# VHH binders against DNA repair protein RAD51 homolog 3 (RAD51C), part 36

Target 1, 363 residues: DNA repair protein RAD51 homolog 3 (RAD51C), of Arabidopsis thaliana (Mouse-ear cress) (q8gxf0)
Amino acid sequence: MISFGRRKSPAIEETSLATSVMEAWRLPLSPSIRGKLISAGYTCLSSIASVSSSDLARDANITEEEAFEILKLANQSCCNGSRSLINGAKNAWDMLHEEESLPRITTSCSDLDNILGGGISCRDVTEIGGVPGIGKTQIGIQLSVNVQIPRECGGLGGKAIYIDTEGSFMVERALQIAEACVEDMEEYTGYMHKHFQANQVQMKPEDILENIFYFRVCSYTEQIALVNHLEKFISENKDVKVVIVDSITFHFRQDYDDLAQRTRVLSEMALKFMKLAKKFSLAVVLLNQVTTKFSEGSFQLALALGDSWSHSCTNRVILYWNGDERYAYIDKSPSLPSASASYTVTSRGLRNSSSSSKRVKMM
Short names: E, the ipSAE of ESMFold2; O, the ipSAE of OpenDDE; V2, 0.75 times the mean of E and O plus 0.25 times the DockQ between their complexes.

## First folded at step 17 (VHH; framework vhh_enristomig)

Design u2 (from n3 with V100I V112S; at its last look DockQ between E and O 0.59; V2 from the best seeds 0.61)
Fold by ESMFold2, look of step 17:
Structure u2 (fold): chain B 363 residues (1-363), chain A 123 residues (1-123)
Amino acid sequence: as target 1 above (363 residues)
Amino acid sequence: EVQLLESGGGEVQPGGSLRLSCAASGFTVSSNYMSWYRQAPGKQREWVSTIYSGGDTYYAESVKGRFTISRDNAKNTLYLQMSSLRAEDTAVYYCARTIITAYELMKGKWESWGQGTLVTVKP
């Protein structure tokens, strides 16, 4: 049993402040902006990176646009500074404890949940990439239903936002998955009531559909506007616990001409999703397309994305065909080891593969 | 029953102005996220503008500075004030709710667009 007992003393705080002030002065900011930040009490890089653009703009008497640019610079610099070898062990410890506390949303495929550490993690942005037909939208719909599983049944009792960019959301399918979820919950609560006299859970498929907020967006400018407004929407609907974007890049592949600016805009959007996930303790799932061509020993993204995008997505899962079976692979995660699991798409939603169901679990 | 009725379209010369109206029934405009869309012949429906329930407004790049979305809560009516009209603005204009639940989608309530109102900007 190991106790985490290190606490900041006033002397350590003073040293940390001096280091953070030095880092903030390294940012490429105008003297005027730097002075406003310092006067408002934003003297360290982490304090700048930890607030919303709205709060920063208000506190420092700068425009929202100026605050947003400052946050971009601070987050980029903070990420570089946080990767210092000097604080590696403490940083890794902080990340482990944070992720151990995160609520998770089951995928309804226990083998997939296992490689995800129990399911799709709240406070994270998870990118799920895959070829057409592999089940990206199916997973998105499944999570929109499963987030609503009551806490009494081991779920979050939350609501979902589904942002549909290309019209892939099939409401009849969502109803099927909701019906299967209700049946599963009734079986569970029937068993618990019979053997342990626990309360019955009564949730109808219609209630599940009422708790999915559906946003159909028809352009990249509409998409940007919606993402910029999500904070207010979620503030008024605090029980939202998952945001699904299907597909995050569709309108940018179709209509956005400036490739370098496109990558920056998408990375800024991903950063906004990361802030939403942390602020509201919810999961963000970004569905994305990968190329069908095998390249460099792996599938590649259909749209080239830079390092800022990769850093802004906490986890990346790749869905692929291996023969006749669907597989999910943990391609990138700060806390999850690389691993694969098979899954199947059934009339009831996602489930374990038949092959996996017959095997003795070895891990 | 949810209904949306667009009106105010017509022919204008380049540089002219029009005000479109969207009378709503079966729901409250001020409590909903409302959008204007347009569809030119042979093209997909294109987003024009959105007003959120709190009053924030957003515009497509092609119409920024020329179009203004607004609402009259007492009349339960959404408006689109269009100015500096160009030939490229010729389209049928529709209003719609931007956000619905999946239950409403299943019941066919989302696309409670009216017949639209035609705006023609002369060459």
Scores: ipSAE 0.587, ipTM 0.785, lowest interface PAE 1.3, mean pLDDT 77
Fold by OpenDDE, look of step 17:
Structure u2 (fold): chain B 363 residues (1-363), chain A 123 residues (1-123)
Amino acid sequence: as target 1 above (363 residues)
Amino acid sequence: EVQLLESGGGEVQPGGSLRLSCAASGFTVSSNYMSWYRQAPGKQREWVSTIYSGGDTYYAESVKGRFTISRDNAKNTLYLQMSSLRAEDTAVYYCARTIITAYELMKGKWESWGQGTLVTVKP
């Protein structure tokens, strides 16, 4: 089952009410008047706009002139769509809603999607680090397929760029995951057709492979050149919704003798990816290797090439082994709490671990 | 069938010039991202230059100002003009498509590497 992240349909009504309550706070009123309004129960712009000046004056113990001005302001604020006072300025609430409404790419593992806030976020750079064999490449390939899931199926209907620095991309695996994805979509659309007369989405695994732009990078200089060209490439291919780099540091480990220069170049590269993500509203996924560092008397997983790179990423996910099971941990995020989820790499791609399915049945 | 055939290699003195050719079949060079690579004896293959579909060109720092990547659309051929050749430029040179789809990869349209053409720079 394609874990279609339940887009909580923002209850339009609750969001409108919550937006309306916060909007009353946006009125350029004196603290005194604001306090009076709140005390009178006028917390929403809509509630203010719906009352007469006389009633508002009475209820809030303000002058009728003040009430009139408040109503005028409230009505202006209601009629004027959020004219951000400053062209291009967004309020924090709008930003939050925008962030919540951002399309996400499912991993096909609902448990992993849950800790990611519904999946890999567009407009963000997500670093995924892990030890060799933990399944980084698998996640990359899965995301390159899943980004293509049609909107009718709850996906983005996008294309993928896959930058392969290590020669780790397995086209056969991509095909396998694509086939599984198609089957899942067929099952979903078939169900929808039977019950809701929805149109069946016909996608072939080959079509999915055609929508993955594959770049083989053989040196750090080539990688730099490619990254510099990505803006142009993406501008010409606007349907691209994910860029995957597997792995971001591989060539910089082998070919760079100057650590300071390496750090600088990688930081600049990270910034470029951040800009790309925001400009084109796409997801950037940077796969990276982790090393074990001894710190404070314990072994800790650390990203290869140091922490300086990590500061440039929006989200950091660490993949690790817990016994024979694979786990993902949100190490750093501006919006997501730290959490862990198990995932499994199957012949059909990423899926929930079997142990998680048993726990749901016992509740 | 996608094919790439490199030619133009040979022996040249330091400071000399060579022009490599890569004849492509099965796809259009002008519509693709094309690159030159080289592999010196005992070394890893390294990127040399790329020409993008829009005509933009990039070069490795080691060859910048000395090498020029170009294409002839009518001949469906990629070129590498090499000048001021150095001993360190001695390598087998390969051409490749830089950007392909996973589908094309699956179909073998990305011949990872043609036979290449040997360039030897020696006194």
Scores: ipSAE 0.646, ipTM 0.840, lowest interface PAE 0.5, mean pLDDT 85
ESMFold2 (binder alone), look of step 17: mean pLDDT 83; pTM 0.829

Design u3 (from n3 with T98L V100I V112S; at its last look DockQ between E and O 0.57; V2 from the best seeds 0.00; counts 0 for: pae O 12.1 > 2, unsure alone 64.5 < 65, grease 25.6 > 24.2)
Fold by OpenDDE, look of step 17:
Structure u3 (fold): chain B 363 residues (1-363), chain A 123 residues (1-123)
Amino acid sequence: as target 1 above (363 residues)
Amino acid sequence: EVQLLESGGGEVQPGGSLRLSCAASGFTVSSNYMSWYRQAPGKQREWVSTIYSGGDTYYAESVKGRFTISRDNAKNTLYLQMSSLRAEDTAVYYCARLIITAYELMKGKWESWGQGTLVTVKP
């Protein structure tokens, strides 16, 4: 089952209604006028914007002039996205709502999506670290495919940039995942068509592969050059919604002798990715290796090359083995609590672990 | 069929200049990201330069200021002008296309390497 990103839960309509109600509160109105509007049932900007000045005046027991001004304000507020009164200023509530409304890329593993808050978030840099073989590349490939899921299917309908530093990208694997994704979409759309007369989305695996911009990077210098070029590239390819770097530190481990310089360059690179993520509202996924560090009498997983550059990342996910099972752990996030989820790598891509499916049936 | 054919290699003295050519067929050079690589004896292949479809150029630090990557659209040919050649520049030079689509990778167009051309810098 393709874990389709959070359906706009009716709660978002309710929250959008609630946010729209709260939006009416944001109108620079006198308390008296605001009270009259609320008493008249005009709690949402949309409700205000849809009524005539005469009707609003009548209903709220205000002057037509006042009603006109209110409508003007409401329309300005509706047309102008939450343009804070001050160009460029956002209030915390709007920021929260924006954050909650951010499109996310599903991993096709619902358990993993759940701990990620619905999937990989746009406008953020997500570092995914793990030991060799844990499936980092698989996740990268999966995300490069899943970002392309049409909006009608609950996806972003975007394209992917895949930066391969290690030569680990397997096009055959991408094809497999693409094929599986297409099958899942066909199943979904077929179901929707049958039951809801929804239009069938027809995508081909080849189309999915065509929408993955692949860059092979063979040196740290080339990596730097490419990263510097990404802004231009993305500006010319606005449909790109995810950038995947596999892996971010590979060339810096082997080719850099100066640790201080390395750290600086990586930090700068991270900042560039953050800027790109925000500017273009895309997801950045940085795959990284982890090492084992001994700390406080125990061995702990740590990101390769230290934490100095990782502070620039929004989210950090650590992939690890628990016996024979793969797990993801939210190590750091400004918005997500620490949590773990199991995932499996199948011939069809990432999926829930079989053990998790059994637990749902026993409730 | 995508083909890359490097030429222009040879022996040159230190401080000398050489111009390498890469004739491309089966695709348009100006519409692609093109790169030069080199491999010295006993060493790994290293990146030398890239020209983007938009015309931006990038160079390895070791060749910056000495090498110039360019293209002739009419001839569908990539060039590497090398100047101030050093002994450490001795290598087989390869041209390559950066693949922008994974689909093209499926068609075996990924890192289409020519046979390379040998550049030897010696007194």
Scores: ipSAE 0.006, ipTM 0.248, lowest interface PAE 12.1, mean pLDDT 82
Fold by ESMFold2, look of step 17:
Structure u3 (fold): chain B 363 residues (1-363), chain A 123 residues (1-123)
Amino acid sequence: as target 1 above (363 residues)
Amino acid sequence: EVQLLESGGGEVQPGGSLRLSCAASGFTVSSNYMSWYRQAPGKQREWVSTIYSGGDTYYAESVKGRFTISRDNAKNTLYLQMSSLRAEDTAVYYCARLIITAYELMKGKWESWGQGTLVTVKP
């Protein structure tokens, strides 16, 4: 058995919020498995690392294979080890767990993170479609803040690019979300210092805003030209871990002269973003408008974009109203099952809904 | 306060040359990605050229080989040297930072597009 050798945790009660902050940011686990660990009393890294996989599986009501992977991840966090890379081939199990371990950016809504496999995935292009007022820009701002959560707090420690085509980026809102994020990090950092003698890390909301690179794009010609600049900019700023485009289609809905070529140009831009995501191991999030009408079993994009667009976006998430609640639906993904989760938009950013959770499949 | 002031426009014959200037205050040109844009009457704004903070330069295909972007770090000034001018180059020319930070936006250090400088290439 691999031992982590950490000091015993002090006999101090933990708050539910502190537990969520610790677990969410330290181990790349699915939110559902994290919830089972918390419910079984496994709230600290040391308590997880001190039991066998069979004991963990029994106590948390998870499979022994799931427990084994949890212990593997906990071991990688404390006592590092490296082995030869002579074999290049991977089996299906390795592929599944590599995908689960891919860097992800939390949305700050654990129910939404759960259906996303832990959050918005790096190396992917995720299209987030939604009607006006549903919270597309709010999600974009949230991700621009959350990507900056330090690795010590379970985040990526990255920076953000925000491309604003509509003028909808509200810096006062970004400040509010950054303030809430700093409060959460201060609580987590204070807990880690108090209970594990870890160093206290302080960030200010202004630091978060300084790490969001903002570009205002006022025409489709400017938008097209921007793609020619981003690769070079990112190569000089490799800490960028998310690119938000809000909205990818806005200037093409209103001003584009050649309607027959519009879909091709947009699909080519999406392919270029896919290449950026892969090359720099970052997340690309393309915000898009959908129609207000439900047809063909789903909400439709405001522009018909065709098969090339569909192949250029790794994941598609549709945001919609279900009654008076906001919902997100995984419409397309090679790795995530179709699922729905509710979310709310609060003064502190995105959060879980206060209503009973429900799942809606639009298959 | 961040300010960008374009100058050097005027009337010129086809095949002629002009040098545009962009005096910057409130930030350092050499530490930023600086661009020239142009807008002809009734048309959308068009990207012309960019100089990166590291000095690399890029040009729209329509101006490549005819225009040269440069800067004078001591004067904190961006330039666009235009040669072999054509009627299609008639426009108001603007300079801008390509990218700023959200912190700069919060502090009101975002520059809006200025008045620009008019270049007219006579038919």
Scores: ipSAE 0.588, ipTM 0.751, lowest interface PAE 1.1, mean pLDDT 77
ESMFold2 (binder alone), look of step 17: mean pLDDT 79; pTM 0.797

Design u4 (from n3 with V100I E111D V112Y; at its last look DockQ between E and O 0.74; V2 from the best seeds 0.00; counts 0 for: pae E 2.3 > 2, grease 24.4 > 24.2, SAP .732 > .668)
Fold by OpenDDE, look of step 17:
Structure u4 (fold): chain B 363 residues (1-363), chain A 123 residues (1-123)
Amino acid sequence: as target 1 above (363 residues)
Amino acid sequence: EVQLLESGGGEVQPGGSLRLSCAASGFTVSSNYMSWYRQAPGKQREWVSTIYSGGDTYYAESVKGRFTISRDNAKNTLYLQMSSLRAEDTAVYYCARTIITAYELMKGKWDYWGQGTLVTVKP
């Protein structure tokens, strides 16, 4: 089952109500007045806007003039869409809502999606590191397929760029995952058609493969050239919603003798990816290998290129083995707490581990 | 059927020039990203140059200023003009599509590597 993250369909009405649930802190009020409003239970702009100036004054122990001004501000804030007070400035709340509303790419593993905040985020660079064989390439291929899930099915309806540096891309595996994805969509749309007379989405696995732009990179110089050209390519292919690099450091480990230069070039490359992600509202997924580093008396998984590279990524996920089970760990994120989830690589792609399915039935 | 056929290789003295050709069939060169690669004996295949659909060109540092990638749309042919050739340029040269779809890859249409053309730079 494609874990269609419960995207709360913003009911159009709830979006208007949710946009109206502007907290009283959004009003340009003095801390004192704000405190009085909150103490009086006026935490939402809608609650403020619905009250008379006299009642608000009484309830918040403010002057009627102050109450009138507050109501005026509240009504202006309700009527005026997010008038960014400063052209181009977004308030933190708007930013939060935008972040929450950002389209995400499902991994088809709900447990993994949950720790990712619903899936791989657009406008962000997500580094996924892990040991060989842990399934990095599998995740990359899965994401290249899943980005194409139509909006009607809760996806992005996008295309993928897959940059293969190691020759690890398996087209047969992509086909297998695409087939599974199509089956899942057919099941979903069939259900929706049966119960809601929704249109059936007809996608073929071949169509999915046609929507994966594949680049084979054979050297670090070629990789640099390609990354420099990606902006133009993506501008011409605006339906691209994910860029996957498998792996970002492969050519830089083998072909680069100057460590300082390597670090600089990789940092610059990371910045370019960040810019691309933001500019085109796409997800960038950088697959990387991890090494064991001895630190503070223990062996820790570290990214092969060190900490300098890590600072350039928005999200960092570490894939690791726990016995015979695969786990993902959120190592770094500006918005996500550290958490772990198990995942399984199946013939149908990424899925929840069987052990997790048993736990849900017991609740 | 997608085909790439390289030609123009041969023996040349250091400092000499050669022009390689890659005749394409089954697709339009001008609408595709095209690249030259080379593989020297005992070495890994290395990227040489790419021309993008918009006409932008990129070169490996080792060939920058000496090699020129171009195309003839009417002939559906990719070229590599090589000048100031060095012994280190000795290799089999291949033309390839730089960007393909996974579908094309599945169909074996990755016209990766024609048979290549040998360039030998020796005194």
Scores: ipSAE 0.786, ipTM 0.911, lowest interface PAE 0.4, mean pLDDT 85
Fold by ESMFold2, look of step 17:
Structure u4 (fold): chain B 363 residues (1-363), chain A 123 residues (1-123)
Amino acid sequence: as target 1 above (363 residues)
Amino acid sequence: EVQLLESGGGEVQPGGSLRLSCAASGFTVSSNYMSWYRQAPGKQREWVSTIYSGGDTYYAESVKGRFTISRDNAKNTLYLQMSSLRAEDTAVYYCARTIITAYELMKGKWDYWGQGTLVTVKP
């Protein structure tokens, strides 16, 4: 028989999914062991806690003593401190967290991934707001590439839909990001082949671009028609794991005269995206413009939208300038605490900000 | 290599009908999302209608009930049947492929608009 010995706390339990997913990368592990766990696919506490120490040691190429200590640390960090009554079977906590911890898409910025609980979540609609030039389209392109990272490299092996309303999609930039992703995968695959006997995975940048379905829409009526058709398209292309809309409001700002109807139509569209995300277990990312003014403790959307819009998006992330540095802020999420992270936009895509002793210019 | 050739325009009286054709080469119309656009003098090009690869059709509100988009797979040709024409339908009409892959976009396989076909509805 087993005994329940873990602390019970209603507030901790309500946020345990987000905490356990984020804390898996924060366990007090050496960098080499952390890298081995990530390379073997152990990226959250539930995946670590659901295997035996001998399986973990074999999978991650670590000693059984190291695997035992990792499981001890994971159990101390998890709200459930015991294994199931039958080894190899999942308990109710693990099944709940598997449903709530569906695959995520890395942004290529680990600090940003951390505040997102591991990346952009499948089954969710995430709104990303920001001023022009802050990197909204860059993030959209990055996700369209990163969703394709093979499962052997820790990705989803999916495809992308990119809905471009403004003509902001820069195919040359998508190629640059795809080239950098291939280089990273070749380095990772070469490392895994040499040190862990894994097969090499080959992917060309052209293959990545072929797996981005690009939809150029030139009016709000065309946009509505496309959204109404997406369910059928995705049913015929079930390997789609991300839908990017860049920008969700553009044609409604410039081409729509009835302001009250505008808000209703956009909210209905967002609800259709939420249904698609859940039905097909894919991520939806809605890019949106914000005003340059900072008001009431947050940036205001360029197009004012009411409570219906807020309920139609699972998460809202605001991108902003703090001096010369780009930041992301979790403005609204049912599962993610408010947090900020810095990021940079480089020739290779999104990356962590470098820390330096240089003074920050404000002019 | 990719070509779109619009035809069938002309002058018509109000209430009249025209059928526009768009002969396509270099890709298969039935496997793609095909659209008609129009541009009146001094105006932006506006969307008219789309037919999706599965055959579903969609229309701008200004033309719904009056225009019908269709295709002939054997001729690789897109059509726009226009009925009950009004003076405000006067425009140059263009066909286009509206959905591609990013690879096709990179290679310049973007479907070009031709010179279009002029539809003039007499006042």
Scores: ipSAE 0.448, ipTM 0.715, lowest interface PAE 2.3, mean pLDDT 77
ESMFold2 (binder alone), look of step 17: mean pLDDT 81; pTM 0.805

